# Miniprotein binders against q96jn8r1131to1294, part 137

Target 1, 164 residues: q96jn8r1131to1294
Amino acid sequence: TLEFLENHGKNILLSNGNRTATRVASYNQGIVVINQPLVPQLLVQVRIDFLNRQWTSSLVLGVITCAPERLNFPASACALKRAAWLLRGRGVFHNGLKICEKFGPNLDTCPEGTILGLRLDSSGGLHLHVNGVDQGVAVPDVPQPCHALVDLYGQCEQVTIVNP
Below, E stands for the ipSAE of ESMFold2; O stands for the ipSAE of OpenDDE; V2 stands for 0.75 times the mean of E and O plus 0.25 times the DockQ between their complexes.

## First folded at step 13 (miniprotein)

Design ko22 (at its last look DockQ between E and O 0.90; V2 from the best seeds 0.86)
Fold by OpenDDE base, look of step 13:
Structure ko22 (fold): chain B 164 residues (1-164), chain A 96 residues (1-96)
Amino acid sequence: as target 1 above (164 residues)
Amino acid sequence: DERERRIEEIIYRAFERSDEGELEEALELIVEAIRLAVENKDEDLLIWAIYIIANIAQELGDPELLEKVLELAEEAMELTKDPEIRWLIEYLERDR
C-alpha cells in the first residue's frame, strides 16, 4: 500500500494510515516522500485537500533518486542539492537547474480537490497527471529507482494519497 | 559543520535571487559559493553550485558564461566522476 514515509519535514503531521500529510506550522518544512518507488505503469496520485491562500506559491511535486529514509530534508524542495527532479509552477527543475520553462498547468494555481499524479512510462519518462489527464512527459529519462516527493509548500497545507 | 552550512546557505540564496530575476546578484553569490566549496574540498556542494551557476547563465542568456560553466563542469567531472555532472555536461552540450 502507498504511504508517506515517517522520515519527513519537521512541520508535517501524518494521519489516515500515513496517507494524509498536513503541514501544521509555518509555510515550509513540508516535504514528504511516498514509500514505494515508482515503477512503470504505477500511477501515484495525491489530492490537494486544503489551501491557505495567504501565500502565493503552492506544492512542489517530483521525484528523488537517493535513499529517502536517510534524507535530511531541507526547508523546501528547492533546496534539495542532489538527486531531485521537481515540478514547480509551470517549470521543471533538476537540482536547481530549470530544464523546462512551461510544462503542464501551473501547480501554484491548482485548486483544492485537484488530483496530481506521477507515472513512469516504459522508456523511463516521468509523466504528470492532472485529474486523470496525462499532461505528457515532464522528464524524459529519470534514473531509477526513484521515489515520488511532495513538498507541502506555501498555500498547500494538506494532501492525501488517493487510488486511481 | 559551520562552513558547510554557510556554503549551502549561499548556494540556496543564489538560487532564490536567480528565481526572483536578480541574476547579477545571484551570479556574485554563486561564484563565492564555488570558491568556498573548492577551498573546503566539498565535492557535493561544488556540484550543486555548478548546477546553480548553469541555471544563472541560462537565464542570463550569456553564451560566454555558459561556455565557462561547461568548462567548470568538465573539470568537476574529471575530479569527481559524478553521474549528475555527466548529465549536466550532456545537457549543456545539447543546448549550446
Scores: ipSAE 0.869, ipTM 0.943, lowest interface PAE 0.5, mean pLDDT 95
Fold by ESMFold2, look of step 13:
Structure ko22 (fold): chain B 164 residues (1-164), chain A 96 residues (1-96)
Amino acid sequence: as target 1 above (164 residues)
Amino acid sequence: DERERRIEEIIYRAFERSDEGELEEALELIVEAIRLAVENKDEDLLIWAIYIIANIAQELGDPELLEKVLELAEEAMELTKDPEIRWLIEYLERDR
């Protein structure tokens, strides 16, 4: 059963059997990680439950390639200094370096109810799904094992793990 | 420690300024952060700072700066043997 890991950002409250993450303060400190590594047959999906339009940017989605149970999470996923492959806006980033300028839809404009998914293909390529539609390969060869990560940043205040 | 936290904050600020399109200020900040990371002998912050200056150089489209960044990354590789700096070197060389 997919759940958010108990090690998470300081402003996160887990609920719904650890399948729902809510940022309960500020605009950051909202990193959550899925408790199982990605494998090719596993599509990890989260639904955007609540957006607070007071803020100007929205969530970050991606993977980390190091063991998540003992990580000290920074205030924002963009401050992860290593082992991070992130989707933000339309950009794809590795440790703060933009490796793709335009990939998939602009995550900052996804409305409440949007279901975002991550999976690996057999070559280790990281795929983004949006409302069930495969957007293609964001990162061509992600080291394994890796775990899906969501940063409830800015506008995004709640996400829930949903079944494919 | 406090110096490490200050260096980390400067690196992240450089990233933010770069993301906002203020590339000249971002470059000034990251050059200072690199100097401080070297003086403080902080290998992890140095590697991250090299990632960030690589990003700034890429956005500037400055081939001379990119060559200096590659040279710095190669020096950091000799010092650290860190696979993250290895990946960056390979990335920067993919178009050469």
Scores: ipSAE 0.816, ipTM 0.920, lowest interface PAE 0.6, mean pLDDT 91
ESMFold2 (binder alone), look of step 13: mean pLDDT 74; pTM 0.682

Design ko23 (at its last look DockQ between E and O 0.96; V2 from the best seeds 0.88)
Fold by ESMFold2, look of step 13:
Structure ko23 (fold): chain B 164 residues (1-164), chain A 96 residues (1-96)
Amino acid sequence: as target 1 above (164 residues)
Amino acid sequence: DERERRIEEIIYRAFERSDEGELEEALELIVEAIRLAVENKDEDLLIWAIYIIANIAQELGDPELLEKVLELAEEAYELTKDPEIRWLVEYLERDR
């Protein structure tokens, strides 16, 4: 069953059988990773449970292509120096380089209850789903294996893994 | 080792300034970080810094700077053979 890995950001508390992640302090140190790599038939979905609108930016969603079990997480996903493909705000980033200016919704404005999904297509393209609707290919040809990542940053204080 | 952390901090600050739209300040920071990463022979920080200066150059819309960044990335690839810098070279070459 899909769970968040026990290796996570310092400010994360896991609950609900490790299917719920809560950032319990500050605005950062909130990186979590799904415990299985993405494969084409797997849709990983998280629901935004709680937002604190006091902050300006919100969660980051994406994948890493290195093994996550013993990775030393930085304070923010944006500080991942390599092997990272991130959806952030309105854009798509690889290792800090914006490779797409606008893709899907603005993650900084997604409300509580939004369900965000990630999957690979048969060509290795990374797809974003929003409330069940495929937004298309965010990142072509992502190296495998890759692992779904959520950074509970800023506004985003809690997410829960939900079934498709 | 503490110097490595200082270089890393400069790179991230450059990214933050770029993200805030302070592109000239970001450029000054990242150029210094590249110099320090080369001096310190830190290949991982150099590669990341090249990603960040590529982003800054792209945001500036400066074709001369983008050409210089491509040359830098090509030289970094020759030195390191790292797949991450190969990807970046290919990305930057798509517009030529």
Scores: ipSAE 0.832, ipTM 0.927, lowest interface PAE 0.6, mean pLDDT 92
Fold by OpenDDE base, look of step 13:
Structure ko23 (fold): chain B 164 residues (1-164), chain A 96 residues (1-96)
Amino acid sequence: as target 1 above (164 residues)
Amino acid sequence: DERERRIEEIIYRAFERSDEGELEEALELIVEAIRLAVENKDEDLLIWAIYIIANIAQELGDPELLEKVLELAEEAYELTKDPEIRWLVEYLERDR
């Protein structure tokens, strides 16, 4: 069963059998990691449950290639110093380096109810899915094992893991 | 410990400024962070700083700076043998 790990950002409250993450304070400290590593043909999906429009920006989605149980989470995913591949806005970032300028839809403008998915293909390419539609390869040849990461940042205050 | 925290904060600030389009300020900050990381012999922070300066150089569109960053990354790889800095070297070489 897919769940968020108990090791998470300071402002996160887990519920619903650890399948729902809620940021209960401020605009940051909202990183969560999904327990099972990504493997080919596994589609991991989260639904945006609630947005708070008093903030700017929204969730960051990606993967980490370090052990998530021992990770000391920074205030935001953008401050992950290594082992991070992130989708923010329309950009793709690796350890702070923008490796793609325009990819898929703008995550900052996804409305409530949007279902975002991550999937590895057989060649190690990381795909983004939006409402069931494959947006293509965001990151080619992702190191494995890797875990899906969600940063409940800015507007995004709650997400839930959903089945395909 | 305190030095490490300070360096981390500078690196993050450099990233933020670059993300906001203030590339010259970002460059000044990250160069200082690199200096401090070297002085403190902090390989992890050095590698991170190199990623950030690569991003800044890329945003500036400065080929000379990009070349210098590549050289710095290569030197860092020789020192650390870290696979993530190796990745960066390969990335920068492909983008050449």
Scores: ipSAE 0.870, ipTM 0.943, lowest interface PAE 0.5, mean pLDDT 95
ESMFold2 (binder alone), look of step 13: mean pLDDT 76; pTM 0.718

Design ko3 (at its last look DockQ between E and O 0.93; V2 from the best seeds 0.88)
Fold by OpenDDE base, look of step 13:
Structure ko3 (fold): chain B 164 residues (1-164), chain A 96 residues (1-96)
Amino acid sequence: as target 1 above (164 residues)
Amino acid sequence: DERERRIEEIIYRAFELSDEGELEEALELIVEAIRLAVENKDEELLIWAIYIIANIAQELGDPELLEKVLELAEEAYELTKDPEIRWLIEYLERDR
């Protein structure tokens, strides 16, 4: 069963069998990691449940290649100093380096109800899915094992893991 | 420790500035962070700083700076043998 790990950002409250993450304070400290590592053919999906338009920006989605249970989470995913591959806005970032300028839809403008998915293909390519539609390869060769990461940042206050 | 925290904050601020388009100021800060990381012999922060300066150089579109970043990355790899630095080197070489 896919769940968020108990090791998470300081402002996160888990519920619904650890399948729902809610940021209950401020605009940051909202990083969560999914328990099972990504493997080929596994589609991991989260739904945006609630947005607070008081803030700017929205969730960051990606993967980490370090052990998540021992990770000390920074205030935001953008401050992950290593082992991070992130989708933010329309960009793809690796350890703070923008490796793709325009990829898929703008995550900052995804409305409530949007279902975002991550999937590894047989070649190690990381795919983004939006409402079931494959947006293509965001990262062509992701080190494995890796875990899906969601940063409930800015407007994004709640997400839930959903089955395909 | 306090020194490490300070360096981390500088690196993150440099990233934020670069994200906001303040590339010149970002460059000044990240260069300082690199200096401090070297002085503190902090390999992890050095590697992170190299990623950030690579991003800044890329955004500036400065080929001379990119070349210097590549050289810095090469030196860091010789020191650390870190696979993420190796990745960066390969990435930078592909984009030349």
Scores: ipSAE 0.875, ipTM 0.945, lowest interface PAE 0.5, mean pLDDT 95
Fold by ESMFold2, look of step 13:
Structure ko3 (fold): chain B 164 residues (1-164), chain A 96 residues (1-96)
Amino acid sequence: as target 1 above (164 residues)
Amino acid sequence: DERERRIEEIIYRAFELSDEGELEEALELIVEAIRLAVENKDEELLIWAIYIIANIAQELGDPELLEKVLELAEEAYELTKDPEIRWLIEYLERDR
């Protein structure tokens, strides 16, 4: 079953059988990773449970292509120095380089209840799903193995893994 | 280690400034971070800093700066053989 890894950002509290992640302090230190690598046919979905509109930016989604179990997470996913492919706002980033200006919805404006999904296609393309609807290929060829990541950043204070 | 942490903080601050649209200030910081990473022989931070200056150069739309970033990336690749810098070189060359 899909769960968040016990190795996570310092401000995260896991609950609900490790399927719910809550950021309990500040605006950052909220990185969580799914406990299985992405493979074709696996759709990893999280629901946005709680937002705090005090902040202007919201969650980041993506993948890392390095082993997550003993990784020392930075305060923000945007500070991952290598092996990171991130969807943030409307942009797609690789190690801090914006490789796509506009892809999918603006994650900073997604309301509570939005279900966001990640999957690989058969070519290694990374797809974003929003409320069950495939938004297309965000990254054409992600190295494998890769691991789904959520950064409960800014507005985003809680997400829960949900079944497709 | 303290120097590595300081360099890392400068690189991230440059990213934040770039993200906020303060491209000229971001460029000043990232150039300093690159200089420090080279002096400290920190290959991982150098590669990350090259990614960040590539982003800043792309946002500025400055073709002369992009050419210099590509040259820097090529030199870093010869030094490190890191596939992350190989990917960046290929990315920067995709439109040429």
Scores: ipSAE 0.860, ipTM 0.937, lowest interface PAE 0.5, mean pLDDT 92
ESMFold2 (binder alone), look of step 13: mean pLDDT 78; pTM 0.746

Design ko4 (at its last look DockQ between E and O 0.94; V2 from the best seeds 0.87)
Fold by OpenDDE base, look of step 13:
Order: structure tokens, then sequence, then C-alpha cells
Structure ko4 (fold): chain B 164 residues (1-164), chain A 96 residues (1-96)
């Protein structure tokens, strides 16, 4: 069963059998990691449950290639110093380096109810899915094992893991 | 410990400024962070700083700076053998 790990950002409250993450304070400290590593043909999906429009920006989605159980989470995913591949806005980042300028839809403008998915293909390419539609390869040849990461940042205050 | 925290904050600030388009300020900050990381012999922070300066150089579109970043990365790799530095080197070479 897919769940968020108990090791998470300071402002996160887990519920619903650890399948729902809620940021209960401020605009940051909202990183969560999904327990099972990504493997080919596994589609991991989260639904945006609630947005708070008093903030700017929204969730960051990606993967980490370090052990998530021992990770000391920074205030935001953008401050992950290594082992991070992130989708923010329309950009793709690796350890702070923008490796793609325009990819898929703008995550900052996804409305409530949007279902975002991550999937590895057989060649190690990381795909983004939006409402079931494959947006293509965001990151080719991702190191494995890797874990899906969601940063409940800015407007995004709650997400839930959903089945395909 | 305190030095490490300070360096981390500078690196993050450099990233933020670069993300906001203030590339010259970002460059000044990250260069200072690199200096401090080297002095403190902090390899992890050095690796991170190299990624950030690569991003700044890329945003500036400065080929000379990009070349210097590549050289810096190569030197860092010789010292650390860090696979993420190797990745960066390969990335920068492909983008050349």
Amino acid sequence: as target 1 above (164 residues)
Amino acid sequence: DERERRIEEIIYRAFERSDEGELEEALELIVEAIRLAVENKDEDLLVWAIYIIANIAQELGDPELLEKVLELAEEAYELTKDPEIRWLIEYLERDR
C-alpha cells in the first residue's frame, strides 16, 4: 500500500492511513515522501485536495535518490542540496540546476482536484501524468532506487494518494 | 556547525536570487559560498554550490563563465569522485 512516510516536514499532519498530507501552518515545511520506491510500471498519483490562494506558487513534485527515512527535510524542496529531481512550475530541476525550461502544464496553476502522477518507464525515464494523461519524459535515466516526493508549498495545503 | 548553516543559507539565497532574475547578485553570493565551502572543507556544500553556479551561468548565457564552471566541476570531481559531480560534467559537456 502506498503511504507517506512518517519522516516528513514539520508542518505536515498525516491522516487517512497516512495517505493524506495536510500542511497545517505557514507556507512551507511541507515535504512528504511516498514509502515505496518507484519501479517501472508503477504509477504513483496524488490529488490536490485544497489550495489556499493567499500564497503564491504551489506544490513541487519529484523524486529523491537518497534514503528518505534518514533525510532531514529543509523548509522547501528547492533547498534539497543533492539527490533531488524536481518539477516546479513548468521547469525541471536537478539539485537547483534548471535542466528543462518548459515541461508540461504549470504546476503553480493546477486547480483542486488535479491528479498528478509519476511513473518510470523501462528505460529509466521519469514521466509526469496529469489527470491520467502522460505528459512525456521529464527526466531521462533517473537513478534508482528513487522515491516520489511532494512538497506542499505555497498554495497547496493538502494532497491525497490515489489509486490509478 | 554554525559555519555550515551560514554557507547553506548563502547558497539557498543565491538560488532564490537567481530564480528571481537577480543573476549578478546571485553570482556574488554563490562565489562567496564556494569560497567558504572550500575553506571549511565541506564537500557536500561545495557540490551544491557548483550546481547553483552552473544554473546562474546558464541563465546568464555566459559561455566563458560556463567554461569556468566546467573546470571547477572537474577539479571538484578529482577530489571527491562524487557521482553527482560526474553527472554535472556530462550535462555541461552535452550542452556545449
Scores: ipSAE 0.860, ipTM 0.938, lowest interface PAE 0.5, mean pLDDT 95
Fold by ESMFold2, look of step 13:
Structure ko4 (fold): chain B 164 residues (1-164), chain A 96 residues (1-96)
Amino acid sequence: as target 1 above (164 residues)
Amino acid sequence: DERERRIEEIIYRAFERSDEGELEEALELIVEAIRLAVENKDEDLLVWAIYIIANIAQELGDPELLEKVLELAEEAYELTKDPEIRWLIEYLERDR
C-alpha cells in the first residue's frame, strides 16, 4: 500500500498508518516521499488537508530519481541538488533550473480539499492530475525508477495519501 | 566540510535571489560559488552551481552569458562525466 517513507523532513509527523503527513513547526523541513516508485498505470494522489494562508508560497510536488530511503533531505525541495523534477507555483524545475514557466494551475492557490496526483505515462512522461483532471505532461521523459515527493512548504501544513 | 557547507549556502542563496528576481546579485553570488567549488574540487557542488547559473542566464535572456554557460558545462562534462551535465547541455542546445 502507498505510504510516506519514515525518512522525511525533520518537521514532519506521520500518522494514519503513515498515509498522513503534518508539518508541525516552522515553514520548511517538510519533505515527504512515497514509499513506492512510480510506474505506468500507478496514480499517486495526495489531498491538501490543511493550509495556513499566512504564507504566500505553498507545497511543492514532484519526483526524485535517486533512492530515497537514506537520502539526507534539505530544508526545502528547491535545495535538492540533483535527480529532482519539481512542480512549484506554476513552474517546472529540474535541479533548480526552470524548464517550464507555466504548467497546470498555480499550486500556491490550490485550496484545502484539492487532490493532486502524479503518474508516469508509457513514454516516461510525468503527468499532474488536479481533482481527477489530467493537466498533461509536465516532464517529458523522467528517468526511472523515480519516487513521488511532496514538500509541505509554507501554506501547506497537512496532506493525506488518497486512493484514485 | 565547513568549506563545503559554505559553498552550498552561497549556491542556495544565489537560487533564492534569482527566484526573487534579483538576477544581478544572483549572478554575482553564483560566480563566486563556482570559483570556490573549483578551488575546493567539489564536483557535486560544481554541477549544481552550473544548473543555477544556467537558470540565471536563462532568466536574464542574455545570449552571450548563455553561450559561456554552455562552454562551462561542456568543460565540466569532460572533467566529471556527470550525466546531469549532459542533460543540461542537451537542454541548453534544444533551440539551436
Scores: ipSAE 0.831, ipTM 0.925, lowest interface PAE 0.6, mean pLDDT 92
ESMFold2 (binder alone), look of step 13: mean pLDDT 79; pTM 0.759

Design ko5 (at its last look DockQ between E and O 0.94; V2 from the best seeds 0.86)
Fold by OpenDDE base, look of step 13:
Structure ko5 (fold): chain B 164 residues (1-164), chain A 96 residues (1-96)
Amino acid sequence: as target 1 above (164 residues)
Amino acid sequence: DERERRIEEIIYRAFERSDEGELEEALELIVEAIRLAVENKDEDLLIWAIYIIANIAQELGDPELLEKVLELAEEAYELTKDPEIRWLIEYLERDR
C-alpha cells in the first residue's frame, strides 16, 4: 500500500492511513515522501485536495535518490542540496540546476482536483502524468532506487495518494 | 555546525536570487559560498554550490563562466569522486 512516510516536514499532518498530507501552518515545511520506491510500471498519483490562494507558487513534485527515512527535510524542496530531481512550475531541476525550461503544464496553476502522477519507464525515464495523460519524459535515466516526493508549498495545503 | 549552517543559507539565498532574475547578486553570493565551503572542507556543500553556480552561469548565458564552472567541477570530482559531480560534468559537456 502506498503511504507517506512518517518522516516528513514539520508542518505536515498525516491522516487517512497516511495517504493524506495536510500542511497545517505557514507556507512551507511541507515535504512528504511516498514509502515505496518507484519501479517500472508503477504509477504513483496524488490529488491536489485544497489550495490556499493567499500564497503564490504551489506544490513541487519529484523524486529523491537518497534514503528517505534518514533525510532531514529542509523548509522547501528547492533547498535539497543533493539527490533531488524536481518539477516546479514548468521547470525541471536537479539539485538546483534547471535542466528543462518548459515541461508539461504549469504546476503552479493546477486547480484543486488535479491528479499528478509519476512513473518510471523501462529505460529509466521519469514521466509526469496529469489527470491520466502522459506528459512525456521529465527526466531521462533517473538513478534507482528513487522515491516520489511532494512538497506542499505555497498554495498547496493538502494532497491525497490515489490509485490509478 | 554554525559555519555549515551559514554556508547553506548563502547557497540557498544565491539560488533564490537567481530564481528571481538577480543573477549578478546570485553570482556574488555563490562565489562566497564556494570560498567558504572550500575553507571549511565541506565537500557536500561545495558540490551543491557548484550546481548552483552552473545554474547561474547557464541563466547568464556566459560561455566563459560555464567553462570555468566545468573546470571547477572537474577539480571537485578529482577530490570527491562524487557521482553527482560526474553527472554535472557530463551534462555541461553535452551542452557545450
Scores: ipSAE 0.865, ipTM 0.941, lowest interface PAE 0.5, mean pLDDT 95
Fold by ESMFold2, look of step 13:
Structure ko5 (fold): chain B 164 residues (1-164), chain A 96 residues (1-96)
Amino acid sequence: as target 1 above (164 residues)
Amino acid sequence: DERERRIEEIIYRAFERSDEGELEEALELIVEAIRLAVENKDEDLLIWAIYIIANIAQELGDPELLEKVLELAEEAYELTKDPEIRWLIEYLERDR
């Protein structure tokens, strides 16, 4: 069963059988990782449960291609200096380099209840799903194994893993 | 250690300034961070700094700076053999 890893950002509290992550302090230190690597048939989905609209920026979604179980997470996903492929706002980033200016919806404006999904296709392409709708290939060839990552940043205070 | 934390903070600030559109200030910061990472022999921070200066150069659209970044990346690849640098070189060369 899909769960968030016990190794996570220090402002995260896991609940609901480790399927719900809540950021309980500040605006950062909210990185969580899914406990299984992505495989082509696996769709990892999270629902945005709570947003604090006081902040402008919201969650970051993506993958990390190094082993996550004992990794020391930075305060924000944007400070992951290697092995990271991130969807942020409208952009796609690899290790701080913007590789796509506009992909899918603006994550900073997704409302509560939005279900965001990640999966690999047969070519190693990373797909974003929004409320069940495939947005296409965000990253054409992600190294494997990789793990889905969510940074409960800014507006985003709670997400829950949901089944497809 | 303290030197490593300082370098990491400068790189992140360069990223922030770049993200805010302050490309000249971002460039000054990242050049300093690269110098410090080389002095400190911190390969991981050097690689990350090269990614950030590549982003800055891309946003500036400055072909001379992009050439210098590519040369720096090639030198870092020869030193480290890190596949993250190989990926970056290939990415930067795909549009030339």
Scores: ipSAE 0.803, ipTM 0.919, lowest interface PAE 0.6, mean pLDDT 92
ESMFold2 (binder alone), look of step 13: mean pLDDT 78; pTM 0.742

Design ko6 (at its last look DockQ between E and O 0.92; V2 from the best seeds 0.87)
Fold by OpenDDE base, look of step 13:
Structure ko6 (fold): chain B 164 residues (1-164), chain A 96 residues (1-96)
Amino acid sequence: as target 1 above (164 residues)
Amino acid sequence: DERERRIEEIIYRAFERSDEGELEEALELIVEAIRLAVENKDEELLIWAIYIIANIAQELGDPELLEKVLELAEEAYELTKDPEIRWLIEYLERDR
């Protein structure tokens, strides 16, 4: 069963059998990691449940290639200093380096109800899915094992893991 | 510990400024962070700073700076043998 790990950002409250993450304070400190590593053929999906328009930016989605149980989470995924591959807005970032300028839809403008998915293909390419539609390869060769990461940042206050 | 925290904050600030388009300020910040990381012999923060300066150089579109970043990355790899630095070197060479 896919769940969020108990090791998470300081402002996160887990519920619904650890399948729902809610940021209960401020705009940051909202990083969560999914328990099972990504493997080929596994589609991991989260639904945006609630947005707070008080803020401007929204969630960051990606993967980490370090052990999630030992990770000391920074206030924002953007401050992950290593082992991070992140989708923010329309950009793809690796450890703060923008490796793609325009990829898929703008995550900052995804409405409530949007289902975002991550999937590894047989070649190690990381795919983004939006409402079931494959947006293509965001990262062509992701080190494995890796875990899906969601940063409930800015507007994004709640997400839930959903099955395909 | 306190030095490490300070360096981390500078690196993150450099990233933020670069993300906001203030590339010259970002460059000044990250260069200082690199200096401090070297002085403190902090390999992890050095590697992170190299990623950030690579991003800044890329955004500036400065080929000379990119070349310097590549050289810095190569030196860092000789020191650390870190696979993420190796990745960066390969990325920079491919994009050259």
Scores: ipSAE 0.868, ipTM 0.943, lowest interface PAE 0.5, mean pLDDT 95
Fold by ESMFold2, look of step 13:
Structure ko6 (fold): chain B 164 residues (1-164), chain A 96 residues (1-96)
Amino acid sequence: as target 1 above (164 residues)
Amino acid sequence: DERERRIEEIIYRAFERSDEGELEEALELIVEAIRLAVENKDEELLIWAIYIIANIAQELGDPELLEKVLELAEEAYELTKDPEIRWLIEYLERDR
């Protein structure tokens, strides 16, 4: 039932029943959003399928708290001006403000096959999962509704939604 | 529209320079962007620029700059009542 939303970055090609996203050009314009908001205990997971190590930075993972269906996505998630909570490298960002320097693994070094997950806990905390292991609360009180986002940036050329 | 795009480009460039560790250049850029956003009466870009200068001030560890950023955020909140700036004010106050 989880799919990537039809509204996405312009360099994205959706396939596999909209469960696979591929960035087919350049290094950016690769934002995708899951087609349903997060609800407590829903675990959204994506597998990193293909990386191009030509680039130094890799995917960004996070949530937006505004409606994604008609949103005009910027070239990269880091240019989202509002309503964005992002995990990038080891950092956690809100609208370009770094709110945590070091959380979980460095996303820029995650290899192909890594499964990254997002879920809300009962208190509205946003959790990151890495290969099934809960990394704890990245953001303690995310406004709801919120929508899971992946930016296939730089190294990251393909991700696939996988079931828990 | 062209002025708005220019301001947006400067804000994003300031973010990039800050991300690269070039905090002095990032600060110069974001101060310019804030002045332009105020002159252009662009509330959304002003709020975003305040987020970016807050980040730069945080990375610099400059308490005087952080205080000025908080003052600016308070003024922007009174002007806009935008919840994004309310959140930022609360964030800045929790670290004091």
Scores: ipSAE 0.836, ipTM 0.928, lowest interface PAE 0.5, mean pLDDT 92
ESMFold2 (binder alone), look of step 13: mean pLDDT 78; pTM 0.724

